# Designs tried in a protein design chat: VH-VL binders against q8zy40. Part 12

Target 1, 190 residues: q8zy40
Amino acid sequence: MIVGVVDYTVGNIGSVLTALKRAGAVPVVVKGVEEAGRVDAVVLPGVGTYEAAYALARQFKEVVLEKPTLAICLGMQLLFESSEEGGGQGLGVFKGRVERIKARKVPNIGWRYTHVVKNSEIIAEGYYYYLHSYGVRWGENEAYTAYIKLEEKYVAAVERGHIIGVQFHPERSGRTGLELIKRFLAVAKR

## First folded at step 2 (VH-VL)

Design r17 (framework fv_regdanvimab)
Fold by ESMFold2-Fast, scan of step 2:
Structure r17 (fold): chain C 190 residues (1-190), chain A 126 residues (1-126), chain B 110 residues (1-110)
Amino acid sequence: as target 1 above (190 residues)
Amino acid sequence: QITLKESGPTLVKPTQTLTLTCSFSGFSLSTYGVGVGWIRQPPGKALEWLALIYWDDDKYHTTSLKTRLTISKDTSKNQVVLTMTNMDPVDTATYYCARIYGSGSYWFPDYYMDVWGQGTTVTVSS
Amino acid sequence: ELVLTQPPSVSAAPGQKVTISCSGSSSNIGDNYVSWYQQLPGTAPKLLIYDNNKRPSGIPDRFSGSKSGTSATLGITGLQTGDEADYYCGTWDSSLSAVVFGGGTELTVL
């Protein structure tokens, strides 16, 4: 399975490419919608600046809506309606606003227990690695699949059909993250 | 066949800078998820990892030596260069380069070395 | 200081089985994959095991790896005189942001 990783041209995507190869995929770097049309699934990585990521990711909205998608950290945040970080605009795939997190320490960095509240074939409850200063406050929403507890609850994962967003970094979460990527690939192959 | 070969001086004076080159064939650092690392072994002692460089130019260094180490690559020449400043007799060792694969990140690399060069011995003395 | 502990030596007779342990902590073996390397006298190390228990092509199945908690084990069955070597475990240490090796175990075939 060919998996396109969107290259925002800023930030290191090497860990995502390596994790996809270890999970059994053939990762390719994608910079435009025509390239993305030729892959089996798409990953929006969690690296780069919000401005650079949004400038490139906005052209991929239709691809995200049509193809199996895994969006990681910043990638997940780009799928929401708006953000305090950068220009304030998101792709609007998921309802909600990305805000600077309220926590004892910002950024939220380290392993956090991720509580899953809805059945998912891809998102398993457990510890994942987080590295972020912005997040989506938890609330009642059909797409909100998992949360973490800081001083407030924040969205850890969202799911709508073939579109999966995670606030954590599966490519940095050891074997737990690798197994998530493997499950994503298995589901995407259907 | 995949090969890596280390080259550089066999004798370095204390306080000088060591420059080692790893020349390789049979693979490319334009391949996603591949890198080259450096490991050393003092006579009769254990292996010590020094640094690695990844296909996308991401770099990692051992914490105890990171201020002394620089690693760079020339993808078109199939070469990786390690520079180590302020050499001391305790740095006398056989230096190896090796091909790496990884599933890591800038913060949490998870790498292994699958093919190693033959090693080059560097002696630090006046 | 080594962060991964191996026994300094192990010995057995030809045809026997040996196990070599590698003990660490949560930040290295506990959270990450383990690799094993064989170093014959006067030669460069050779990869024996990666991802805890996988063999590269060309490595016989009498070499095996396993991991439990913060410890890993290299197993060698049907021991041969050609197996006399130093064996090293290796992994990533998240707290050090570095690749770490064990101190090595010298295997002697009596």
Scores: ipSAE 0.000, ipTM 0.456, lowest interface PAE 16.5, mean pLDDT 86

Design r18 (framework fv_regdanvimab)
Fold by ESMFold2-Fast, scan of step 2:
Structure r18 (fold): chain C 190 residues (1-190), chain A 124 residues (1-124), chain B 110 residues (1-110)
Amino acid sequence: as target 1 above (190 residues)
Amino acid sequence: QITLKESGPTLVKPTQTLTLTCSFSGFSLSTSGVGVGWIRQPPGKALEWLALIYWDDDKYHTTSLKTRLTISKDTSKNQVVLTMTNMDPVDTATYYCAHRYFDWLLDAYGMDVWGQGTTVTVSS
Amino acid sequence: ELVLTQPPSVSAAPGQKVTISCSGSSSNIGDNYVSWYQQLPGTAPKLLIYDNNKRPSGIPDRFSGSKSGTSATLGITGLQTGDEADYYCGTWDSSLSAVVFGGGTELTVL
């Protein structure tokens, strides 16, 4: 399976490429919508600045809507309606706004227990690695799959059909993260 | 493999500024997930974390010393520099730099490789 | 001072087993992974356990780690005289945005 990793041109996607290879995929770097049309699934990585990522990712909205998608950290945040960071606009795949985390200590760094609220074929409850200053406040929403507890609850995972967003970094979450990527590929391959 | 080595003055007078350099090989601070931290240990006492810098220039400092500490990196030279102002005899310690790498394959989160340490005495 | 509490010392005879505890709170051990470090006299600390219970290559299986709630433990079986060292637990503290270490435990093999 060929998986396209969107390159925002700012940031290192090496760990994502490595994780996909070890999960059994053939990752390719994509920078344009025509390239993305030729892959089996898409990953929106969690590295780069919001402004640079949005400028490129907005071209991929139709691809995200049509193909199996795993969006990581910043990638997940791009799928929401708007953000306090940078450009202020998101792709609008998920309802909600990305806000700077309301906590004394920001960024949120470290391993956090991720509480799964509804059944998922891809997202398993457990510990994952987080590294972020912005997030989406938890609320009642059919797409909200998992949360973490900081001073307030924040969205850890969202799902809508073939589109999966995670606030954490599975490519940096050890065996737990690798198994998540493997489950994503298995579901996407169907 | 990964190696780190601390360098700097071994003797510092009270009120002076300490500058320590961590020189490393076997990894790059341009690699996502990679960081370098500084830890000190006064004679006969516990380890005390001082500061941490990540590949993306994100920086963390212990709260009690935050105003005195500066950490910076030079990725082209494979160096991380710690500066500590207004030195006091209580700052006498062995200072270590350490690699903080989290790689799902190695799964080595934490301070996985340490330098040998450099002893700094603050006297007179 | 310290946010992670360890016993100051433990001792046992060669061949026996010993456990070293590390107690914290929800903002450190509760929510984050624990590492353990071995410091032989006059040397730099060495990573012994990471991610609560995993061993780096080269660390014997007689060293083990575990975590329950806000506490972690290091277990050492088949004690050898070469295990005499100070042992430190360490983790990330989310409230402090800082790496924190325990006070250290001196292991004496009698």
Scores: ipSAE 0.000, ipTM 0.472, lowest interface PAE 14.5, mean pLDDT 86

Design r19 (framework fv_regdanvimab)
Fold by ESMFold2-Fast, scan of step 2:
Structure r19 (fold): chain C 190 residues (1-190), chain A 125 residues (1-125), chain B 110 residues (1-110)
Amino acid sequence: as target 1 above (190 residues)
Amino acid sequence: QITLKESGPTLVKPTQTLTLTCSFSGFSLSTSGVGVGWIRQPPGKALEWLALIYWDDDKYHTTSLKTRLTISKDTSKNQVVLTMTNMDPVDTATYYCARLTYYYDSSGYEWMDVWGQGTTVTVSS
Amino acid sequence: ELVLTQPPSVSAAPGQKVTISCSGSSSNIGDNYVSWYQQLPGTAPKLLIYDNNKRPSGIPDRFSGSKSGTSATLGITGLQTGDEADYYCGTWDSSLSAVVFGGGTELTVL
């Protein structure tokens, strides 16, 4: 399965490419919508600045809506309507706003237990690795699949059809993250 | 303060196995986001990355030497061990270990922020 | 090395500015963040720049980094004799799943 990793021209995607290979995919780096149109699934990686990532990612909105998509960390945040971090605008795939997290310690770094509140074929409850200063506050929303609890609850995963967003980094979450990527690929192959 | 120190034999005969230990203090490989890597430098030549290991036991090795390299950790002892088989005179180098860590920002990349002093290994009959 | 190219040497006088280039490809510098390391004679390398342009605590602001496309640059202003060292760029190479370093640049302050 050929998986296109969207290159925001900012950030290290090496771990994402390596994790996809370990999960059994053939990852390719894509910089344009024509390239993304030729792959079986896409990944929006979780590295870079919001402003730079949005500038490039906005052209991929139709691809995200039409193909199996895994959006990681910053990639998940790009799927929302807006963000407090740079630029401000998102792709608007999911309703809501990305805000600077309110916690005793920022960034939120480390392994956090991720509570799954809706059945998912891809997102399993358990520990994942987090590294972020911005997030989406938990609330009532049919797409909100999982949360973490800091000082307040924040969205850990969102899901609608073939579009999966995660706030954590499966590519840095050991076996738990690898299994998530394998489940994503299995569902995407259908 | 954070320190790393390489130890092992300074002289190895051709075909033998080299075992180097990196002992560190001021941090733990039980801490998420931390790793330790090995880099070597032959006399008068460039730095060459060999291998790394993360807190979660995830391992990476340079492709050219992958079949000869093993990296492991003992978290309770604050040690990382590199083993390299079938040593050859061209493997003569200074061997360094270095800490890899995530910094707080959006990059998700680890930096080799603190290096050991290095240990020189000569491969000769 | 074949993957990251640096000039073998650069030189300048005290107080001047020097730049050291590091050229790669899409799979390394293009897609990833660049770090720079300073190696004084007879010593271990020291992290000088990370995340393309950020300085660790203790590194003076006369050292700077930048990245454009598949190339990175280390800038040093106000050169001092204590800056004589070998300088290495480093990054991740996505196609190799490996850390790669440049060939190193020897800086001489005349």
Scores: ipSAE 0.006, ipTM 0.478, lowest interface PAE 11.0, mean pLDDT 86

Design r2 (framework fv_regdanvimab)
Fold by ESMFold2-Fast, scan of step 2:
Structure r2 (fold): chain C 190 residues (1-190), chain A 125 residues (1-125), chain B 110 residues (1-110)
Amino acid sequence: as target 1 above (190 residues)
Amino acid sequence: QITLKESGPTLVKPTQTLTLTCSFSGFSLSTSGVGVGWIRQPPGKALEWLALIYWDDDKYHTTSLKTRLTISKDTSKNQVVLTMTNMDPVDTATYYCAHRLDEYSSGWDYGMDVWGQGTTVTVSS
Amino acid sequence: ELVLTQPPSVSAAPGQKVTISCSGSSSNIGDNYVSWYQQLPGTAPKLLIYDNNKRPSGIPDRFSGSKSGTSATLGITGLQTGDEADYYCGTWDSSLSAVVFGGGTELTVL
């Protein structure tokens, strides 16, 4: 399966490319909508600042709506309506606002237990690696699949059809992250 | 299998410095999310939290006593040390150390889940 | 000074039900998770409830916890003489960056 990784910033996507290869995909770097049209699935990586990433990612909104999509960390945040970071706009795929997290330490860095509250073919409960200063507060929402506990609960994963967003970094989450990517690819092949 | 034990002097004179050691087994303070706290209880009174240290050397102290309290760890010896300066008769209490596992890492907030037996410190001339 | 308020005492007969309240604010109970501790006379506190409503291994289901808004409650059903103890609630306070305990409640059976 050919998986297009959107390139906001060269060099920061190396771990994502490596993880996709290990999971059995053929990753390619995509910089425009034309390139994204040629791939089987798309990954929005978790690199860059919100405002800068939004400027690049907004052109891919239709691709996200049409193709299997895995959005990682900042990539997940871009799918929401807006962000406190830089006063940014989002793609509006999911309802909600990205806000600065309330946590003992910010950024939230490290392995965190991720609680899954809805049946998911892709998101398994367990430990994943997190690195973020902003997040989406947990609440009642059909798309909200998993949360983490900080000072408050924050969205760890969202799903709607073929669109999967995760706040954590599966490409940095060892075996657990690799298995998540494999499940994403298996579902995407349908 | 987590066990903690407090040790130190049982009698301290006013104005002296108290040093208490918490020795533990069954866990490591190098493990992400793990912390050890100190709590005291004067005779017939409520529990009062004093200080907490986490695996990453992050330290917290109760505001009212912060200038008098120092908490440190020796990960290789499985020990956490609490130092309290300028002891006063009102500091007479049973002092406990306790294990904590941060909800960020564990997924559940266990509070102060395993406590030592406590050591009684009397401040008297 | 205490930031979590508990009744000083509660009493009931064997077999009865009691509830012990713990009242706080948004920065502690509201935004965080509540633990309950049982302290039998002359002993160290023992964890009774964690994460608002969960029991450690070995704690009978007669003990339960709940949280609503900025308040938490400990419930004890089928009260036994061995339940005579002091009970403390505890949580993290985000504004103080501190562990906070309630003032304690003395439970008397009979």
Scores: ipSAE 0.016, ipTM 0.611, lowest interface PAE 7.3, mean pLDDT 89

Design r20 (framework fv_regdanvimab)
Fold by ESMFold2-Fast, scan of step 2:
Structure r20 (fold): chain C 190 residues (1-190), chain A 126 residues (1-126), chain B 110 residues (1-110)
Amino acid sequence: as target 1 above (190 residues)
Amino acid sequence: QITLKESGPTLVKPTQTLTLTCSFSGFSLSTSGVGVGWIRQPPGKALEWLALIYWDDDKYHTTSLKTRLTISKDTSKNQVVLTMTNMDPVDTATYYCARIKYSSSWFDEYYGMDVWGQGTTVTVSS
Amino acid sequence: ELVLTQPPSVSAAPGQKVTISCSGSSSNIGDNYVSWYQQLPGTAPKLLIYDNNKRPSGIPDRFSGSKSGTSATLGITGLQTGDEADYYCGTWDSSLSAVVFGGGTELTVL
């Protein structure tokens, strides 16, 4: 399975490419919508700032709506309606607004237990690695699949059909993250 | 800094069960991406991996010895215990525990055994 | 049974260069990171190389690693008598869900 990693930022995506290869995929870097249209599934990586990433990512909205998608950290945030980071508009795939997190220490860095509240074939409850200053506050929403507890609850994962967003970095979450990517690939092949 | 130490009997009779404890300091198995593995080495022979346990209680055992091996952890005591049943003279070896680190970064993942205990020699003899 | 193949021995003179190969398959070396371990006589193994080609703090740059396809190589330059040891490659095997080690290579510095 060919998986396109969308290069909408100048940040290093090496760990994402490596994790996809270890999970059994053939990862390719895609820079435009035509390239992304030719792959079996896409990954929106979690590198960069919201402002810079949104300008480039907006062209991929239709690809996200049409293909199995795993959106990581910043990638997940881009799928929401808007963000306080840069005061920008999001792609609006999921309802909600990205806000600066309220936590004892910002950014939220480290391993956090991720509580799963809905059945998921892809998202398993457990520890994942987080690195973020912005997040989506937990609330009543059918797409909200998992949360973490800081001083407030924040969305850790969202799902709608073939679109999966995670606030954490599975490519930085060791075996737990690798197994999540393997499950994503298995579901995407169906 | 980081240390691991194996403990258990140095002499075991055939058919008995061996229980080895790995006690460690400088890290915790409550930390994600970390595990502890057991490796053995018969006199003059190669390293043979036996089992490992990760922070999330995920366990792996070498296929040839799977039915004889049990691995468990006590995170609060910083200990990992290996149990091996039905010991045989061919199981005579030095047994090591080692830290397994599977952590990731933007660039690379680390997967290997970065800190080893000194080893404990177990002789299986009547 | 070992699934990673190393030469049983290698020898060279002080100051020379030596390479030690480790051959596997797609499910182990092909898909996963390779580590190398040095075992001095009577001691526990010590990590020399991790992530195919990285050195832990304190390991001199005379030691290097590389990986191509399903094979990995440990290189040692400027050989010293203190390098006499057994060297092991190790990796994860995805098909076995197991850590696998090579059979070891005895390095003798003449």
Scores: ipSAE 0.000, ipTM 0.483, lowest interface PAE 15.0, mean pLDDT 86

Design r3 (framework fv_regdanvimab)
Fold by ESMFold2-Fast, scan of step 2:
Structure r3 (fold): chain C 190 residues (1-190), chain A 125 residues (1-125), chain B 110 residues (1-110)
Amino acid sequence: as target 1 above (190 residues)
Amino acid sequence: QITLKESGPTLVKPTQTLTLTCSFSGFSLSTSGVGVGWIRQPPGKALEWLALIYWDDDKYHTTSLKTRLTISKDTSKNQVVLTMTNMDPVDTATYYCARTYYDILTGEYYGMDVWGQGTTVTVSS
Amino acid sequence: ELVLTQPPSVSAAPGQKVTISCSGSSSNIGDNYVSWYQQLPGTAPKLLIYDNNKRPSGIPDRFSGSKSGTSATLGITGLQTGDEADYYCGTWDSSLSAYVFGGGTELTVL
């Protein structure tokens, strides 16, 4: 399976490419919608600043709506309506606002237990690696699949159809993250 | 002036349940960022963290003892209670309660910044 | 059960300097803030350093902390006999969702 990783031009996507290859995919770097149209699935990586990532990622909104999508960390945040970080605008795929997290310390760095609230074929309960200063507060929302508990609850995963967003970094989450990527690929090729 | 004081039985028989109360003054567990935890120290051994409860009722326990430990708070009484089931002679230790604080306004984290004097619990038949 | 490693003992003469190491992993020291605690014989521990390198009010600047990667160090200069104590590092372990202490280091001032 050919998986297109969107290159925001501001961060190193090497760990994402490596994780996809280890999971059995053929990862390719995409910078335009034409290239994204030719792949089987798309990954929005969690690297770079919000403003730089949004500037490039906005071109891919229709691709995300059409193709199996895994959005990681910053990638997940870009899918919401707005953010306190950067220019304030998101792609609007999911309703809600990204805000600076209220936690014992910021950024939220390290392994956190991720509580799954809805049955998911892709998101398994357990520990994943987090690295973020902004997040989406937990609340009543049919797309909200998993949360983490800091000082308040924050969204750890969102799902709607073929679109999966995770606040954590599966490419940095060892075997647990690798298994998540494998499950994403298995569902995507159906 | 901030103070914490542990209270409870000094002698417990094997298989019984231990209940310890931490009573404090000079701060409130209704204040955002404040938590109270329990630490123990067997005679001549290292400090072992047991459990922690935050102002928002968020609870944490050491993995090796989590099935035996319960932590709760009564914010109106300025008290935190630790319960440990199925006591064994190896649980003989001095038990401490301590405050932890994350300053929401400045972002500073203070670890276990104020400790009680400790209470010694002996487990024997 | 111990996930943070400290030397069991260190010693030096009055007026000298010592460092006490604390070694962990990415899930504890690597990702989180380190505190240091001083325990005088027969007393409760006292917070000596927090946030890797900050001192509470009343702690003299002879005591300092630092962190690099997955290791932390406590430095003590101008040693005094009153510094004879057990010293513990402590930090949150994100993988365990638990606070962890080092095994402790006994400082002897000869």
Scores: ipSAE 0.000, ipTM 0.457, lowest interface PAE 18.0, mean pLDDT 86

Design r4 (framework fv_regdanvimab)
Fold by ESMFold2-Fast, scan of step 2:
Formats: sequence, C-alpha cells, structure tokens
Structure r4 (fold): chain C 190 residues (1-190), chain A 124 residues (1-124), chain B 110 residues (1-110)
Amino acid sequence: as target 1 above (190 residues)
Amino acid sequence: QITLKESGPTLVKPTQTLTLTCSFSGFSLSTSGVGVGWIRQPPGKALEWLALIYWDDDKYHTTSLKTRLTISKDTSKNQVVLTMTNMDPVDTATYYCARIESGYDWLYYYMDVWGQGTTVTVSS
Amino acid sequence: ELVLTQPPSVSAAPGQKVTISCSGSSSNIGDNYVSWYQQLPGTAPKLLIYDNNKRPSGIPDRFSGSKSGTSATLGITGLQTGDEADYYCGTWDSSLSAVVFGGGTELTVL
C-alpha cells in the first residue's frame, strides 16, 4: 500500500516514514495535490509550525475528504476549524477550535493514558507518547473517539469515516503506535 | 516496602512557625508520577488536605491556608518538609504525610501509604 | 466547608452488608478517580479502594467500590467487628486544584 506523507517543507518526517515502512506500507513524500491523487492513503504528519503546515495542507482538503487519512498531532489540529497557534484557520473537517492547553506542565510531553469512549477498529485504549502545547477541549461530539485528562479533558483521537486524527505520536509510541498504524493500513485497504 | 515517618515539634506556641519533616524509604521522588502530601486531622474531626509536592517540584496548597504553607523536597535525602506560619490553637491536630500516586495523564490518583502521624498541640 | 458529602454514621450487625455514599460534583468525583480510606480508632488512615473500584493487595473482596456520575459508593459485606472505623472518600477537585476528602462516616458494628 502506497501512503503519501505530506511534507510541510519545515519538519523532519523521518520517524513517520520509518514507522510506515515498519507497519508494511510504502511511504512516499507528497508536496502537491497531483502527487496525493496517486497514493492509496495519506498521512498529515505532526511536524512544522501551524501556519506553515496550513499553507501547504489546505490544498489537500479534497484529498483528505476522499482518501483514507491518518492525521498526527499538528495534522489532527489542522482538521479542526481554527487554531490559536499562528492565529490561523483550519480545514474545518471537524468542529472545534485548537487552543493552548491548560495543564500542570506545557508542553504536554510524555506517555499518557488515552481513554477510548467510542468503539474503534483503529484506536485502542492505552498509553501513547504526547508532545504538544495546543489541543482541542473535550466536548459532546460524535467524532470524538478518545480523550486524555490533564487539568481538563482534551481530544486524543477523532474519527469520521475514513478520516482518523490522533493528538499523540504513534510513530514515537513504540509497539502500541506501530500496531495503530498497522490497523489503519488494514482498514484503509478495504 | 514503602514507609513514611513524620517528625517535628509536638508543642508550638501561638504565632510561631511549625516545621514538619516527612522522611521516607522504599521509593524516590525522582520517579515520575509520584508525590508526597500532607494531611491534618484535628481531634475528633475529618481529614483536611494541606499541600503536596510532585517528583517534578510542582506544588499545590489548600486555598484557605496557601499564604501560610510552604512545601519543599530534598530528593537526595528522601525528605519532604512542610512549613506553616502563624500557628493558632485551632491548628492543633495530628499531621500525616502520605505517598501520592499520580499518573502521567492525571494530576492525582490516590494516597497509598500513610505515615503514623505526629500530634502537634498549639498552646501558650 | 466540605466539598464531598458522606453520611455521618452507619451501623449494621455482624455478617450484614452496608453501603456508604459519597456525593460531589463534576469538578471532583465526576471527572476524577475516587479512593476510600479506612481509619481504625487511634491509627493512621489506610487505603481501602483506589481508582473507583480497585483493591490494594491485602484488602479482602468484602470491600468494593463503585462510581456513577458525581457519586461514589463503598460497599462492605460480611461485616466483622474489626470493620468498626471511620471511612473517608477522597478525590481531586479540578476547579480547586486540590485533594478533597469527605467528612467521614463512622461505621458501628453492633
């Protein structure tokens, strides 16, 4: 399976490429819509600044809506309506706003237990690695699949159809993250 | 085996400062997700949480006493110290320290091991 | 004032069953884990239940916990005279950034 990783031109995507290869995919770097049209699935990685990532990612909105998508950390945040980081708008795939997190320590860094509240073929409850200063506050939303509890609850995962967003970094979450990527690929092949 | 033991003066005069030390063994405050808290209990009354400190030096104090309370740790000595200023007869209580379990994703889970307590009487 | 409400006392005969309630709000019990502590006369509190319904090693299965919404309950079956104690619920309050305890419930086995 050919998986296009969107390159925001400002971040190192090596860990994402390595994780996809280990999960059994053939990852390719994608910078344009034509390239994205040729792949089987897409990954929006968690690297770069919000404004730089949005500037490139906005052109891929239609691809995200049409193809199996795994959006990681910053990639997940881009799927929402807006963000305090960079003061930018998002793709508006999911309702909500990305805000600076309220937590004992910011950034939220380390292994956090991710509570799954909606049945999912891809997102399994357990510990994942987090590294973020911004997040989406938990609320009543049918797409909100998992949360983490800091000072307040924050969205850890969202799902709608073929679009999966995770606030954590599966590419840095050891076996647990690798298994998540494998499940994403298995579902995407259908 | 985890143990905690409180130490300090048993008698304090009004307006003086109380300093209590919690000495522990069987765990370290260099370990992530662990803290030590202080709780007091006046004779015949309920438990009242006072303060806590986590492995990363993050500190919390009860709002009503926050200006009077200081909590600190010495990780190398396995000690946590509570200081409370301007003591009053109503502060007469048994003072406990306890180990706090905190997950990475939660600020607080529970207190699993408590010291035996030290009774402090505030009297002129 | 207390943020968590418990009944001040409860009593039952040996061999019977008793439940102790603990009522709070969304900022404490609703959003956080509940623990229960047993305090025998003249002793320090001892952890009895953690994470709403789990028992530490050495605590018999006669003791159980549960949580629903903003309330928690401690259940004790097969009561023994050695169970006479004060029982406290405890949790974190996110609005206060504080550990909060209930007022305590005195269990008398008569």
Scores: ipSAE 0.000, ipTM 0.466, lowest interface PAE 14.9, mean pLDDT 87

Design r5 (framework fv_regdanvimab)
Fold by ESMFold2-Fast, scan of step 2:
Structure r5 (fold): chain C 190 residues (1-190), chain A 126 residues (1-126), chain B 110 residues (1-110)
Amino acid sequence: as target 1 above (190 residues)
Amino acid sequence: QITLKESGPTLVKPTQTLTLTCSFSGFSLSTSGVGVGWIRQPPGKALEWLALIYWDDDKYHTTSLKTRLTISKDTSKNQVVLTMTNMDPVDTATYYCAHSPYDSSGYFEWYGMDVWGQGTTVTVSS
Amino acid sequence: ELVLTQPPSVSAAPGQKVTISCSGSSSNIGDNYVSWYQQLPGTAPKLLIYDNNKRPSGIPDRFSGSKSGTSATLGITGLQTGDEADYYCGTWDSSLSAVVFGGGTELTVL
């Protein structure tokens, strides 16, 4: 399976490319919608600043709506309506706003237990690696699949059909992250 | 502090099965992101990795010895056990167990073995 | 050593600098983190470097690591007689699903 990784031209996507190869995919770097149209699935990586990532990612909204999508960290945040980071607009795939997290220490860095509240073929409960200063507060929403508990609960994963967003970094989450990517690929192949 | 200690027989006859136990403290295999590996070193030769077990019971073995090796854990006792069948004089070596953590900066499967046991010498002779 | 190649020996005088190379392929060093180990005579190996270039607590900054493509290098500056040891590189090999070590390099400090 050919998986397109959207290159925001900011930050290093090497870990994501390596993780996809280890999971059994053929990753390719994608910069435009025509390239994205030729792949089997897409990944919105978690690297870069919100403003720079949005500038490139906004052209991919229709691809996200049409193809199996895994959105990681910043990539997940881009799928929401807006963000406090830079006062930015999002793609509006999911309703809600990304805000600076309220926690004893910001950024939220390290392994956190991720509580799954909906049955998912892709998101398994367990420990994943987090590295973020912004997040989406947990609430009643059919798309909200998993949360982490800091001072308040924050969305750890969102899911609607073929669109999967995770706040954590599966490419940095050891075997638990690798298994998530493998499950994503298995579901995407259907 | 993390410590590991190998134990088992020091002498094994050809064709017998070797059983080695790694007893550890300072961490638990009930905790996500940790593993224990086994490495051996024949006298005057290089390190050779044998096997690795993670907290989730996922297991890996070196290809050349895979059919002879079994690795298992007893989480309640803080022990990892390695068995090796059909011992031969060429299997004479010092056997080490080592802690293999997942760090936030680590990649999948393995990032390094940060704490090693002192090793136990196993001689295979008739 | 079957998979990762190191020079069998290296030597230098006290106070000098040495580098020890470790050469592999895309499935091991190319795609994965490299670690380095020091083994003093008669002792168990000790982790010197992990994640290509990071030092554990207690390892002096005269030890450094680097990686470029399918090769890794351990650098030691200000050599001391206590640095006489065997040095091993190690990494994961994705094609073998296995940990691989280099053949080791014996460092002699005169």
Scores: ipSAE 0.000, ipTM 0.480, lowest interface PAE 14.2, mean pLDDT 86

